# VH-VL binders against Protein FAM13B (FAM13B), part 1

No score or structure here was measured in a lab: all are predicted.

Target 1, 190 residues: Protein FAM13B (FAM13B), of Homo sapiens (Human) (q9nyf5r23to212)
Amino acid sequence: IPLDELQQGGHPDNEVPFIVRHVVDYIEEHGGLEQQGLFQVNGNAETVEWLRQRYDSGEEVDLVKEADVPSAISLLRFFLQELPEPVIPGSLHIHLMQLSQDYNNEDEFGRKLRFLLQQLPPVNYSLLKFLCRFLANVASHHEEIWSANSLAAVFGPDVFHIYTDVEDMKEQEIVSRIMAGLLENYYEFF
Structure headers, positions and changes below count from the first letter of each chain, unless a header shows other numbers; antibody chains aren't numbered by Kabat.
ipSAE, averaged over its two directions, is called F for ESMFold2-Fast, E for ESMFold2 and O for OpenDDE. V2 adds 0.75 times the mean of E and O to 0.25 times the DockQ between the complexes of E and O.
Where letters were taken out, [cut] stands.
The coordinates of atoms that the task and the answers printed are left out; those that the model quotes come from them. Centres of patches stay.

## First folded at step 5 (VH-VL; framework fv_roledumab)

Design t01 (from p1 with heavy chain W104F F105W)
Fold by ESMFold2-Fast, scan of step 5:
Structure t01 (fold): chain C 190 residues (1-190), chain A 123 residues (1-123), chain B 107 residues (1-107)
Amino acid sequence: as target 1 above (190 residues)
Amino acid sequence: QVQLVESGGGVVQPGRSLRLSCTASGFTFSSYGMHWVRQAPAKGLEWVATIWYDGSNKQYADSVKGRFTFSRDNSQDTLYLQLNSLRPEDTAVYYCARDQYEDFWSPYYFDYWGQGTMVTVSS
Amino acid sequence: AIRMTQSPSSFSASTGDRVTITCRASQGISSYVAWYQQKSGKAPKFLIYAASTLQSGVPSRFSGSGSGTDFTLTINSLQSEDFATYYCQQYYSYPLTFGQGTRVEIT
């Protein structure tokens, strides 16, 4: 289901897909930010698939009663991975990839990155903004364990649809750098 | 010599449409991002829209989103701006302008401008 | 949107005068400012980019300065062909925005 078809009405700046909102709310409101090892354990594959099926069928899901934090995180990552078009569309990938290769000046890098982000479709921009706010919040609460760099390494590939095999190591590094920059300077970019 | 020549302006009633064109010469048109900028009578400059060198990315001012469509034909060295649902406040001279550099990292200031074409929206 | 505010809105000057036009951004934009000259009935002409870099062919009496939020365009020894309206423009972020313009008029 394309990202723009998943919007549940309202203004794009205020709306994100239910899966994303539910996972973030579950973690932020139920003490997940204080948990050690928040992103260090993979979710139970059977639980993740079951939750995915329920969301896909439009069923109400109560993550507090029916999920654990690792499974909810895995569900979010699976959702991002299965979007037909990644959060950052392929049409912008070459430009973003070249940005960190071609420009070593922080001011110029930031300016051009802002222009590229502003070209995102509204629903993609809203989702990226929401995800980066969540991840920046995680980094602020788990400074010793989860830095912007480590969170970017986990979520960058999902946001860009980059595979983490040997052939993609250079792309993975660039994607992680861009994501880390967005998390470290959230209020500058969003 | 770089030249940009606009055409297609005229006088129309509110709600009607116009198609503006800008013909480029003297440079490799397909390598440059292009812009439309307008100026209402006795007012300042207002950026309207941006299009990348290959037509893949477009940006519009909020005041024209959903009404104006920017396109380019690199084989004919021509820009087009389709103006739909025109309003009196769209009355302006419309300029096409070239982005400063040839690549997609161009800085979005305008080194060459056409002479403009006048669009008047009146009853 | 980044608001660009020019001052003064208009300026009366004589040939030989030094004139200074100010442009203020509503937020920090580093040095991403361009300046344009527009003569009556004509298209704008590009003068300066990156706040202070003069375009080839623009007379050296024109200069720009500033960074962050405050920028200036200076014309040393104003010539008769310099009576025009001047615009600043930020290219730091979309939407691209211009100042409202400063008219330099003969006294």
Scores: ipSAE 0.000, ipTM 0.585, lowest interface PAE 12.4, mean pLDDT 83

Design t02 (from p1 with heavy chain W104L F105W)
Fold by ESMFold2-Fast, scan of step 5:
Order: structure tokens, then C-alpha cells, then sequence
Structure t02 (fold): chain C 190 residues (1-190), chain A 123 residues (1-123), chain B 107 residues (1-107)
């Protein structure tokens, strides 16, 4: 389901898909985020598929009763992975990859990255901003367990739709560095 | 030498449309980002829109979002700005301008400007 | 949006004078400032980028300085062709914004 079709009411720049808001709220309030490896373990596949079907059908979902945190995280990641176009569209990927290869100083890199982010469609920008805020908060409140680098390694591929392969390991590294930078310097970019 | 020549301006009533063109010569057009900047009579410069080298990404000033559409034809070395739902406050000289840097997408600053084309929106 | 405020709005000067124009950003923009000259009835002409770097072909009597929020354009020993309106512009982030302009008028 394309992102522009999932946005519900309100001002487009300030709205994110209901499923994303609902899952993130559950994780933040009930998540037990102090567990090592939580973002890297797969949830129960049957539970994730069941929850996905219920959200797709417009049913009310009580994540406290019906989910566990690994399954909720897997549902969020599955949602990002299954978007027809990634949160950061493919049209920007070549520019982001070139920027990461060619930049000579942090000031110039940051300025150019800011301009690229400002060219995201409003729905994509709002979703990216929301996700990065969530992940930056996790990193800041659970520093002993989660770093910006570790969270970027998990979510970077999902946000860009660039997945681990022998051929694209360098792209994975670049994507992770960009995501880590967005998390570490959230208020500079959003 | 680098040259940018605008055309398509005129006098129109509020709510009408105009299409502005800018023809480029003297440089590799397809390698540069381009801009439109306007200037109301006796007022300062206002950035209107940016377009990347390949036309894939565009950025607009809030005052024109949803009404103006920027495009380019790299095979003809030409820029277009479609002005829809024109308002009296859109009255201005419209300049096309080139990014200073021979870059794929970066909107740095404007090293070459066209002569401008006048758009007047009046009832 | 980043506001760029120029002062003064106009300046009366004579050939040979030293003219200083100031530009203040509403937030820190590092050195991402360009300056332009616009003569009556003409398109703007590019002068300076990165706050202080003079474009090739621009006379050395022009200079720029500043960083962060405060920037200046100086014309040392004003010539007759320098009577014009001058604009600063930030290119730190969208929307790109200009100062309101400073008119340098002949005395």
C-alpha cells in the first residue's frame, strides 16, 4: 500500500500511518527496551501475520493483549519492507550514495544531506522524521544497550530497501552511516 | 559564453495561467541544477523553485506550491515554469538562473541569470 | 524559514568612498552566504560565495566577510559602475532566502 494512500486525515506533513504510530506507541510504553538484541530477533511469524491481517481489515487491535514486543518490532519492520516504494525513494539513492563517497568535510556533507531530505515527498518526510525521533529516543534512553549505529544497522536497510548481499555490502555500510547520523543529530536534520 | 533567455511573460487576469520558458546555451545544460527567482516591482528577490539536473527532484517556495510546476527538457536545453491559478501578488519579473556548481543536484547559488520576463496579474 | 536582514536599506555615497553593507541571518548558517549586484533594469550579477570567496572576474575592491549570523560586503574605493542594489542570500537550507536589498545611490 503506497504511503500517500495510508495517510489519514489532518495535515500531510504532520501525519504518519496509523499502524506505525500505534506500534511505536506500544513499543515505547510497554516495550522492555532494556533487553539486548531486541531489535534484531524475529517475532513470532504467526502473530506478525495475524496482526498484519487485522490492521489491513481495519479491525481494532489491542497490542497489549495480542502482541509481544519482538512481534511488534517485526511488524513495524515488515511494514517498511513491504512498502511499494521505500521511505527514502530510489530516486534519491544515487545522490545519497554519491554524497557519501565524495564529501570532504562534515559541514558540507550535512548541508547537502539536509537539502536532499527536504526534497522528500511530505508523507515520506513525516514518516522518516517520526521513525528517527523514535530511534533517537531509544538510543538516548538506553545507551547502555542501543547505539545509533546498532539501530541504524537494523532499520537502515528497511528505510532504503537495500538488503544484505555480498554485492551490496558497501551500500549497506553507507546507508547505516547516513541513518546513524540522522539519529545522532536528529535536531539538526528534522 | 553562458546565456539564459526567458520568454512567455504577459498580462493576465487573476485565476488564469501562463507558461514561462528559459532557453540555455553555452554550457552542458544537463549537468546543472536550475532555479526560478522572481522580483516584484520595486521589491527584492524571491526564490521560487529549484529543479535537479535530470528533472527528478523539484523544490518550491511555499507561496507557489500546488500552483506552479517546474520542468526541463534536456534534449532542447529548455526550462519551463507553468504558472496556474495566478494571483495579483505573483506580479513580478521572473528570472531563470543556473547553479554555480557543475553538480548533479545541489542548489548552491546563482552564477548566471537570464534577462527576465515580466508577468503582470491584474483585474 | 531563515530570515536575512540587510542594513542599511539605502546608502548615499561618492566615487572613492568605502561602502559596507551588513546582512544578518535569523539563525546560524555557517558561511553559506552569496552576494549579488543588481543595476537598474538589469538582472542580478553574482559577486561572492561562501561569505568571502570572490567570483572570477569580479573586481578586487569587492570583499566579503563573516560567519554564523553576521556578514558584510565591502566595496573599497567605490567606482561609478558600483551604484546598484546589493543582495545577500543564504544557501544553508530551503527555502532559499534573500535579504531585502541595499541600494547604493550617488550623492
Amino acid sequence: as target 1 above (190 residues)
Amino acid sequence: QVQLVESGGGVVQPGRSLRLSCTASGFTFSSYGMHWVRQAPAKGLEWVATIWYDGSNKQYADSVKGRFTFSRDNSQDTLYLQLNSLRPEDTAVYYCARDQYEDLWSPYYFDYWGQGTMVTVSS
Amino acid sequence: AIRMTQSPSSFSASTGDRVTITCRASQGISSYVAWYQQKSGKAPKFLIYAASTLQSGVPSRFSGSGSGTDFTLTINSLQSEDFATYYCQQYYSYPLTFGQGTRVEIT
Scores: ipSAE 0.096, ipTM 0.635, lowest interface PAE 5.3, mean pLDDT 83

Design t04 (from p1 with heavy chain W104F)
Fold by ESMFold2-Fast, scan of step 5:
Structure t04 (fold): chain C 190 residues (1-190), chain A 123 residues (1-123), chain B 107 residues (1-107)
Amino acid sequence: as target 1 above (190 residues)
Amino acid sequence: QVQLVESGGGVVQPGRSLRLSCTASGFTFSSYGMHWVRQAPAKGLEWVATIWYDGSNKQYADSVKGRFTFSRDNSQDTLYLQLNSLRPEDTAVYYCARDQYEDFFSPYYFDYWGQGTMVTVSS
Amino acid sequence: AIRMTQSPSSFSASTGDRVTITCRASQGISSYVAWYQQKSGKAPKFLIYAASTLQSGVPSRFSGSGSGTDFTLTINSLQSEDFATYYCQQYYSYPLTFGQGTRVEIT
C-alpha cells in the first residue's frame, strides 16, 4: 500500500502510519531503549509476519502485550522495506551523487540536504522526521554501542531502498552519510 | 549570447486562465533549472516557481500552489507557466530566469532574466 | 518563510557618493544571499552571490559583505548608471524570498 493511502485511516494527532507510531511508542515509552541488544538481534520471523498481517487487516494490536522489542524493530524495518516507493522516493535519488561532492563543506551539504527534504511529499517528510527523531533518541541512549553512523548503516538502506551486497556500492555509502547527518543534526533539519 | 523571451501575457478577468511561454537561446537549455519570478506594479520581486533541468521536480510559492502549473519542453527550448483561477493579486510582470549552474538540484541564484510579460487581472 | 528586510526603502544620492544598503534575514542563512539591480522598466540584473562574490562583468565598485543575518551591499563612488532599485535574495531554503527593495534616486 503506498504511503499516501496508509495515512487515510490515521488520526489528526498521529501524522504517521499506525504501525510506525505504535512501534516507536512501544520502544520509547515502555522501556525498550534500555535493552543492551537493541538492533543487534533479529526478531522472530513468525511473530513479525503475524503482526504485519494483523496490521494489514486493520485489527487492533497491542505491542506491549503481544510483541518483544526485536520483533517490533524487525516489523518497523519490514514496513519500510515493503513500501512500494521508499520514504525518500527514487525520483530524488539522482541527486545523491551531487550531495556527495559536498561532504567536506558542511554548510553547502546541509543547504542541499535541506532542499532535498523540502521536495519530499508531506507524508514522506512527516515519516522521515518521525523516524529520525526516534533514531536520534536511540543514539543518545546507546551512544557506546549505537552511533548515528551505525544506525544510518542499518536504516539508510531501508529509507532509500538502496541495499548492501549489490554491485556498485557508491550510492549505499551516500545514503548512510545522509542518514547519519540527519541523525547527528536533527534539530537543524527538522 | 544567453537570451530569454517571455510571451502570453495580457488582460483577463478574475477566474480566467492564461498560458505564459519563455523561449530560451544561447545555452544548453536542458542542463539548467529555471524559475518564474513576478513583480506587481510598484512592488518588489516575488518568487513563483522553480523547475529542475529535466522537469522531474517542481516547487511553487504557497500563493499560487494548485492554481499555476510549470512545465518545460527541452526539445523546443521552451518553458510554460499555466495560470488558472487568476485573481487581481496575480497582476504582475512575470519573468523567467535561469539558475546559475548546469545540472543543479538545489536553487542558487538567477543569472539571466527575460524582459518579462505583463499579466493584468481586473474586473 | 525567511523574511528579508532591507534598509532604507529609498534615499537620494549624488554621483561619487559611497552608498550602503542593508539586508536582514529573520533567521541565520550563513552566506546564501544574492543581490540584484533593477532599473526602471527593466528586468533585474544579477550582481553578487554568496554574500560577497561579484558576478563576472560587474564593476568592482560593487561589493557585498555579511553572514548569518546581516548583509550589506556597498557601491563605492556611485556612477550615473547605478541609480536603480536593489534587491537582496536568500537561497538558503524554500520558499525563495527577496527583500522589499531599496531605491537609490539621483539627488
Scores: ipSAE 0.120, ipTM 0.680, lowest interface PAE 6.8, mean pLDDT 83

Design t09 (from p1 with heavy chain S106G)
Fold by ESMFold2-Fast, scan of step 5:
Formats: structure tokens, C-alpha cells, sequence
Structure t09 (fold): chain C 190 residues (1-190), chain A 123 residues (1-123), chain B 107 residues (1-107)
């Protein structure tokens, strides 16, 4: 279901889908952040699909009782990957790629990136802001295990719908740079 | 030899519509982002709207969003600002202005300005 | 939205004076400030960008400085053609915003 449709059901413009909020709350409040390799381990595929079906049906899900941390993270990543249009739409992709290639001045790059982010639909902007806040918190509290760069490498492809391919390495590097910048400088962009 | 010339201003009653034009010469119009900025009598400058070089992105001030529509015709080197549902507080001189660089991720400050066209909304 | 506040709103000066106009942003905007001059009945004229970079053709008596939240425009030796209203503008993010203006009047 498209992101804008998910937000129409009586939710304010700045609210994120339940699946995203529940996974983040589960990880932050119930002890997921202390695990080394947290974002490197795939969850149980049957559990992830079961949880996805329940959220799609509007059922109440208690992740603490019904899931494990790797499955919850896989559920979040699967949700992002399965959106019909990525969180950062393809219409901005060309502009973001060109910006990264044209400028090596970090301050100017950041300013122009901010203007591009303001082009996001409100629901996409809210979701990106929420996700980046979560990931920035992970990086700031567990920098010995998780850096902005390592988290950007995991979530960048999901946010942009860029997939691993040796011929796509340039796009992956640019996407990772943009995501790492958003995490390192969260309060400057959001 | 950059020139921007605004036209289409006038005196109208509240609730009416007006279309402003800005004709450009002396530069490659299709390569530059363009802006509208207004100034009420004896008041300061207020940004109204931005349009990218190709028309693919438009931004509006909250005070005019939903009432004003910005467009450009790159084949005629002309900008248009359609003003709908005009209010007395829209009374101002309207300037068109150019981004400094040909970069569509432009700096969003204004190196050349037109002379302005006066819009008066009165009952 | 980022508010840009200029001070003073107006002041009187004499030819030859060194004058300073200040502009304060409601949040950090790095160096993304432009300055404009507007003479009575005319369109604004571009003076400075990136807080301190003078536009080609603008007299060297004009200079800008500042970063973060506090910015200044200085005219080193005021000339008769400099009596005008001056505006700062931030271009850090949408919406683009201007200061309210500072009017420099003849004493």
C-alpha cells in the first residue's frame, strides 16, 4: 500500500505508519540496541511475513511478545523495500546524484540537500525524519559498534530502492554518503 | 545586459484575478531559476514563489499557497504569475528576479531584478 | 520559518561616516546571507552573498561579515549615493526570508 494511503486513515500529517513506530519503539525501549550485529542478521522469514500480514490487516501486534529483534528489524526493512515508491522518490534521485557529483564543499552540499528534502511529500518527509532520528540515536549511543556510515550502508538502499550490483556501486556510494550525512547532522536537516 | 520586465499589474477589487508576466532578455532564460518577490507600500521585501529552470519544481510562500500559480514558457522567455482570490493584503509591487547561477540547485539569492509591476487590491 | 531581524530599523548618517547594519537569524544559517540595497522608487540591487562575498561591480567600501546567527553590513566611507534601505536575506532553507530593512537617512 502506498505511503500516502497508509497515512490517510485518521492520522495527522506528521505521524508515521504503525509498523515503523512499533519496530523503533521495540528496539529503543526493550533492549535491542546493545546487540552487536543487530542490523547484519536477517530475521526469520516466516515470522516477518506473519507480522507483515497482521499489520496489513489492521490487527494489533505486540512485538515484545510475538517477535524477536532481528525479525522486527527485517520487518522494518521489508516494509521500506516493498513500498511502491521509495521514501526518497525517484523524481529526486537524479537531482541528489547530480548534487553529490557537482559539489565537494560539505557546507554547500548540506544547504542544497536541505532544499531538496523540502520537496518531499509531507508523509515521506515525516517518515524519513523519524527513521533518521532513530538511526542517528543508534549511531550516537553505540558509535563503537554502529557508525553513521555503517547504518547508511544498511538503510540507504532501502530508502532509495537501490540494490546491490557491481555496476551500481557509484549510486550506492552516493546514497550512503547522503544517508550518513543525514544521520551525522540530523539537527541541521530536520 | 540582463533585463527583466514585469507587466500585468493594475487595480482590482477583492476576490478578482490578475495575471502578471515577466519577459526576460540578455541571458539563456531556460537555464535559470526564477523568483517572484513582492513589496507592500512602505514595507519590506517578501518572497512569494520560486520556479526551477525547467519548471519541474515550484515553491510558494504560505500566504499565497493555493491562490497563486507560477509558470514559465521557456520558448518565449516569459514567466507568469496567476493571482487568484486577491485580498487587500496582496497590494504590493511585484518583482521578478533571477537566481545568480545557471545551476538549478541555485543559491536562491537574486542577482537581477525587474522594475516591478504594481498590484492594488481595493474596494 | 527563519526570522531575520535587522537593527537599527533606521538611522541618520553623514557622508564620510562608517556605518554598520546588523542582521540576526532566529537559528544558525552558516554563511548563507545575501544583502541588497534599495533606493526610493527603485528595484533592489544585489550587493553581497555568502555573508562576505562582494558582487562584481559593487564598490569596495561595502563589506559583509558574520556567520551562524549574527551578520553585519559595513559601509566604510558613506557616499551620497548610499542613502538607501538595506535588506538581508537568508538562503539556508525555505521559505526564503528577508530582514525588515534598515533605512540609512541623511543627517
Amino acid sequence: as target 1 above (190 residues)
Amino acid sequence: QVQLVESGGGVVQPGRSLRLSCTASGFTFSSYGMHWVRQAPAKGLEWVATIWYDGSNKQYADSVKGRFTFSRDNSQDTLYLQLNSLRPEDTAVYYCARDQYEDWFGPYYFDYWGQGTMVTVSS
Amino acid sequence: AIRMTQSPSSFSASTGDRVTITCRASQGISSYVAWYQQKSGKAPKFLIYAASTLQSGVPSRFSGSGSGTDFTLTINSLQSEDFATYYCQQYYSYPLTFGQGTRVEIT
Scores: ipSAE 0.006, ipTM 0.598, lowest interface PAE 9.4, mean pLDDT 83

Design t10 (from p1 with heavy chain S106T)
Fold by ESMFold2-Fast, scan of step 5:
Structure t10 (fold): chain C 190 residues (1-190), chain A 123 residues (1-123), chain B 107 residues (1-107)
Amino acid sequence: as target 1 above (190 residues)
Amino acid sequence: QVQLVESGGGVVQPGRSLRLSCTASGFTFSSYGMHWVRQAPAKGLEWVATIWYDGSNKQYADSVKGRFTFSRDNSQDTLYLQLNSLRPEDTAVYYCARDQYEDWFTPYYFDYWGQGTMVTVSS
Amino acid sequence: AIRMTQSPSSFSASTGDRVTITCRASQGISSYVAWYQQKSGKAPKFLIYAASTLQSGVPSRFSGSGSGTDFTLTINSLQSEDFATYYCQQYYSYPLTFGQGTRVEIT
């Protein structure tokens, strides 16, 4: 289900898909994010699929009673992975790779990155902004456990729809670096 | 020699439409991003819209978004600006301008300008 | 949006005068500012980019300076052809914005 369609089917006041807001709120309130290694623990696959189906059918979900934090994180990541078009579309991805290769001036790089982000469709921009704010807050409050670099390594591939292949290793490094920069300099870019 | 020539301006009533054109010559049109900038009588310059070299990406000022449509025909070296639902406050001289050729996917400043075409919206 | 404010809005000057026009951005824009000259009834003419770099063919009496939020355009010795309106423009982020203009009028 495309992002544009998801937002159109939701409540009029929602700026991001309901599932994203709901899951993030749960993680923030009940996350226990001070635990080391939590970001590398996969959720229960059966629970994640069951929750996804319930959100898709518009059923009431009580994450406090029905989920755990690893499953909530996995659900959020699965949502991003299963979007027909990634949060950062392939058309912008190629230009971001080009900027990384031609990096000569940090100020100019940041300016060009801002312009490329402004090319995002409004729904994609809002979702990226919301996710980066959430992740930046996690990194700032739990920096010894959840650094910007570690969160970028986890969520970057999902946001750009790249996967770990031998051919994709260079792209993965660049994507993680860009994502970490967005988290570390949130107020500069959003 | 670089030249940009605008046409299509005129006097129309509120709610009507106009189509502006800008014909380019003297450079490789398909390699440059282009802009529309307007200037109301006795007022300053206002950026209206930007279009990438291949027409794939467009940006609009909030004041015209949803009413104006920017397009280009690289085979004819021509820019178009479709003005719909015109309002009295759209009254201005409309200039087309060439983006400085440094990086075709990010905007810069305007190194060459056309002479402008006047759009008057009145009843 | 980044607001660009010019000072003064207008003033009178004589040939040979040194004139300075100020442009202030509502937030930091590094050096991403350009200057344009517009004579009555004519299209704008590009003068300066990157705050201080003169376009080829622009007389050396024109100079620009500044970074961050404060920028200036200086005309060292005003000539008859320099009586015009001058605009600053930021190209740091969308939407692209211009200052309101400064009119340099003959005394």
Scores: ipSAE 0.178, ipTM 0.668, lowest interface PAE 4.5, mean pLDDT 84

Design t12 (from p1 with heavy chain S106N)
Fold by ESMFold2-Fast, scan of step 5:
Structure t12 (fold): chain C 190 residues (1-190), chain A 123 residues (1-123), chain B 107 residues (1-107)
Amino acid sequence: as target 1 above (190 residues)
Amino acid sequence: QVQLVESGGGVVQPGRSLRLSCTASGFTFSSYGMHWVRQAPAKGLEWVATIWYDGSNKQYADSVKGRFTFSRDNSQDTLYLQLNSLRPEDTAVYYCARDQYEDWFNPYYFDYWGQGTMVTVSS
Amino acid sequence: AIRMTQSPSSFSASTGDRVTITCRASQGISSYVAWYQQKSGKAPKFLIYAASTLQSGVPSRFSGSGSGTDFTLTINSLQSEDFATYYCQQYYSYPLTFGQGTRVEIT
């Protein structure tokens, strides 16, 4: 289901898809953040597929009763990966890659990144803001286990739909750097 | 010599539509982002909208969002602004302006301006 | 939105005067300010960007300064062709916003 269809008719405060909100709330409530490998451990494939089908059909899902933390994280990542357009649309990728190459000046980089983020459709901007807030909180409260760089390496590819490949290695580096910057300086960008 | 020439302004009743055009010459139009800025009588400047060099991304002021539509034709070196559902408060001189940078994603400031075209919305 | 407030809104000056116009942003915008001159009945003309960098062809009597929230446009020795309205503009983030303008009139 396209991102804009999932959030149809929402007020700006309700722009985040329910599946994303529910998964984040579940993860935060269950203390799974202390496990270092949590975001890189695959959930139970049967559980993830079952939960995906239920969300896609508009059914009410109780993640506390029906999921485990690794499966919930896998569901979130699968949701991001399966969007028809990535959270940061392909049309912006060339601009972001060029931004990273053009400027060693931190102030200029940040200013241009803010302008580019403002080009996001409102639904994409809200989702990115919500995800970055969650991940920044993880990094801030669990700095011994999770850093902005390590979380950016996990979620960057999902947010941009840039996957491991020989041609994509440099792009994956740039994507991780941009994502880490958003997490480290959340309040300067959002 | 860089030139921007606006046209299409006029007097219309509230709720009507107009299409403004801006024809560019003296530079590589397809390399520059473009802007529309308006100025109500005896008032200051108000940014209306931005369009990237290739037309792929557009940004609008909240006051016109959903009513005004941007487009450009790089083969004709022309910028268009479709004004729908016009209101008395849209009465202004409308200027097209060039972004200074030959950089599609860095809207900055306006190094060249057209002479403007007057839009008057009155009953 | 970032609000840009100019001071004063208008004033009278004589040729040869040193003129200063202030522009204040409602939040920090580093040095991302441009200045424009608009003569009666004419389109605006670009003067300055990055708070202090003069556009090619603009007379050296014009200068800009400031960073953060406070910015100033100075005309060191006012000429007859300088009587106009001046606008500051921030380009730190969307929406792009202008000050309300400062009108410099002949005494």
Scores: ipSAE 0.000, ipTM 0.517, lowest interface PAE 14.8, mean pLDDT 81

Design t13 (from p1 with heavy chain Y108F)
Fold by ESMFold2-Fast, scan of step 5:
Structure t13 (fold): chain C 190 residues (1-190), chain A 123 residues (1-123), chain B 107 residues (1-107)
Amino acid sequence: as target 1 above (190 residues)
Amino acid sequence: QVQLVESGGGVVQPGRSLRLSCTASGFTFSSYGMHWVRQAPAKGLEWVATIWYDGSNKQYADSVKGRFTFSRDNSQDTLYLQLNSLRPEDTAVYYCARDQYEDWFSPFYFDYWGQGTMVTVSS
Amino acid sequence: AIRMTQSPSSFSASTGDRVTITCRASQGISSYVAWYQQKSGKAPKFLIYAASTLQSGVPSRFSGSGSGTDFTLTINSLQSEDFATYYCQQYYSYPLTFGQGTRVEIT
């Protein structure tokens, strides 16, 4: 289901898709941020697929009762991977790739990135902001294990739909650098 | 050397439409982002809209969003601004302006300006 | 939106004077300020970008300075062709915004 259809209606409590909000809430409020292996163990594939199907059908899901932390994280990543258009749309891709030219000039890099983020559709901007807030929180609890760079390497491909087995490896490195910048300087971009 | 020439301005009643054009010469038009900036009589400059080098991305000032449409024809080196549902407060000289850098994610300041075309919206 | 406020709105000066025009942003914008000159009945002319970098072909009597929220344009030894309205513009974030202009008048 396209991202804008998932967030239709403008209900104040539905800032991001239900599945994203539930996973982040589950991790942040139920002690998941204290787990050292947060992103290092994949969830059970059958559990993830079962949870996905239930969310897609509009069923109520209680992650505390029905999932574990690795399965919830895998569910979030699967959700991002299966969006018809990535969180950062392909129409902005070529422009964002050019940011690699300014990577070592933080002031110019940040300014250009802010302008490009303002091109995002409102629903994509809200989802990106929410995800980056969550990942910045993870980095603050696990700095020695999960730096902004390591989290960007995990989530960058999902946010951009750029993968090493399909896309050029240099492009994956660029999306990871952009993502790391967003996490390191969250309050300057959002 | 670099030239931008606007046309299409005129006097029109509220609620009507106009189509402004800007023809570019002296540079590789398809490599530059372009802007429209307006200036009401005896007032300052107001940014109206931005269009990227390939037409893929467009931004509009809130005051014109939904009423104005920006487009470009890179094969003819021409910009267009379609002005719909015109209001008296849209009365201004409209300038087309070139973004400073020859790339699509430019710094968003304007190194060359056209002479402007006058749009007057009055009853 | 980022509001750009210039001061003064207008003033009188004589040839040979050193004149300073100020521009204040409603929030921090680093050095992302450009300056333009507009003569009566003419299109604006680009002068300065990045707060202090002079465009090629602009006379060296023009200079810019500032960072954050406060910016200045200085004309050292005003010439007769410098009587015009000057505008600052921020390019830190959309929407792009200009100051209201400062008119430099003869005498």
Scores: ipSAE 0.006, ipTM 0.563, lowest interface PAE 10.4, mean pLDDT 82

Design t14 (from p1 with heavy chain Y108W)
Fold by ESMFold2-Fast, scan of step 5:
Structure t14 (fold): chain C 190 residues (1-190), chain A 123 residues (1-123), chain B 107 residues (1-107)
Amino acid sequence: as target 1 above (190 residues)
Amino acid sequence: QVQLVESGGGVVQPGRSLRLSCTASGFTFSSYGMHWVRQAPAKGLEWVATIWYDGSNKQYADSVKGRFTFSRDNSQDTLYLQLNSLRPEDTAVYYCARDQYEDWFSPWYFDYWGQGTMVTVSS
Amino acid sequence: AIRMTQSPSSFSASTGDRVTITCRASQGISSYVAWYQQKSGKAPKFLIYAASTLQSGVPSRFSGSGSGTDFTLTINSLQSEDFATYYCQQYYSYPLTFGQGTRVEIT
């Protein structure tokens, strides 16, 4: 389901899809985020598929009873991966790639990035802002375990829909750098 | 051609509420971001709030966050600014103004302004 | 927040004069500056964006220049309808901020 359809008929205070808000709330309350490598391990594939199926059908899901944190993280990542259009659309992606290869100083880079983010479709901007707030909060509260760089490496590809096997590692590097910058300087961009 | 008309201003006591409206005509309202800008008597201009073309993203000046709510009805070409917990410092002429979101690199300048509506908060 | 400071706050001029108004940003804002004219009792009128680009319909005697932190609005050969208060505005980042205004008064 596209992001704009997922927000159809929502209340003014519901700015992100229910599944995203519900999963993030669960991770924040029950996550045990002190465990190293938590965002880098796959959840139980059977559990993730079962949970996805239930959310898709509009069923009530009790994540405390029915999930574990790695599976909840995998569910969030799979949600982002399965969007028809990535959180940062391909049309904006071209401008971001061009910008990130510029030799201008950091102030100019940050300024242009800020402008491009403000040009995101409103539902994409709200989702990106929510995700970056969550991840920046994880990095700030668990500094010894989770850095902005490590979280950016995990979620960057999902947010941009950029996946490489052997070719164009430069695009993957740029995506991770942009994402890390958004987490490190959250209040400058959102 | 392009017109913005504000209404709803008045004289109220501190702590009271007021709702301002701005009606747009002469352009495709649903394609443009909109702003509220205010000006206290004999003072300069102060940006108050921004709302995107579809109402999904809103920005507020720190001085009004939590007290003012910006909304729009694209079916009626109308903006609303709900002013709650008004303070004497909120006394100003309130203007609605049009933004351009079709420029990817340089939005957030105000090419058309309404005539303004006066809000006076006094005891 | 980015602070915009105009100088002078006011001054007297005569028709035919060349008038220059300065606007300084507290940090680098590239060319993201707009200029407005406001006559007594009226709404502001948009003049310039991107520091130097005139809006359609604005007389050519108006011009803007500058980048980074220092910006100027120039009016060549001041006309009687140009006596007004002028404001600069940055749109580099939120919150959007205006200068305090420069009043151009008739001598």
Scores: ipSAE 0.000, ipTM 0.449, lowest interface PAE 15.1, mean pLDDT 80

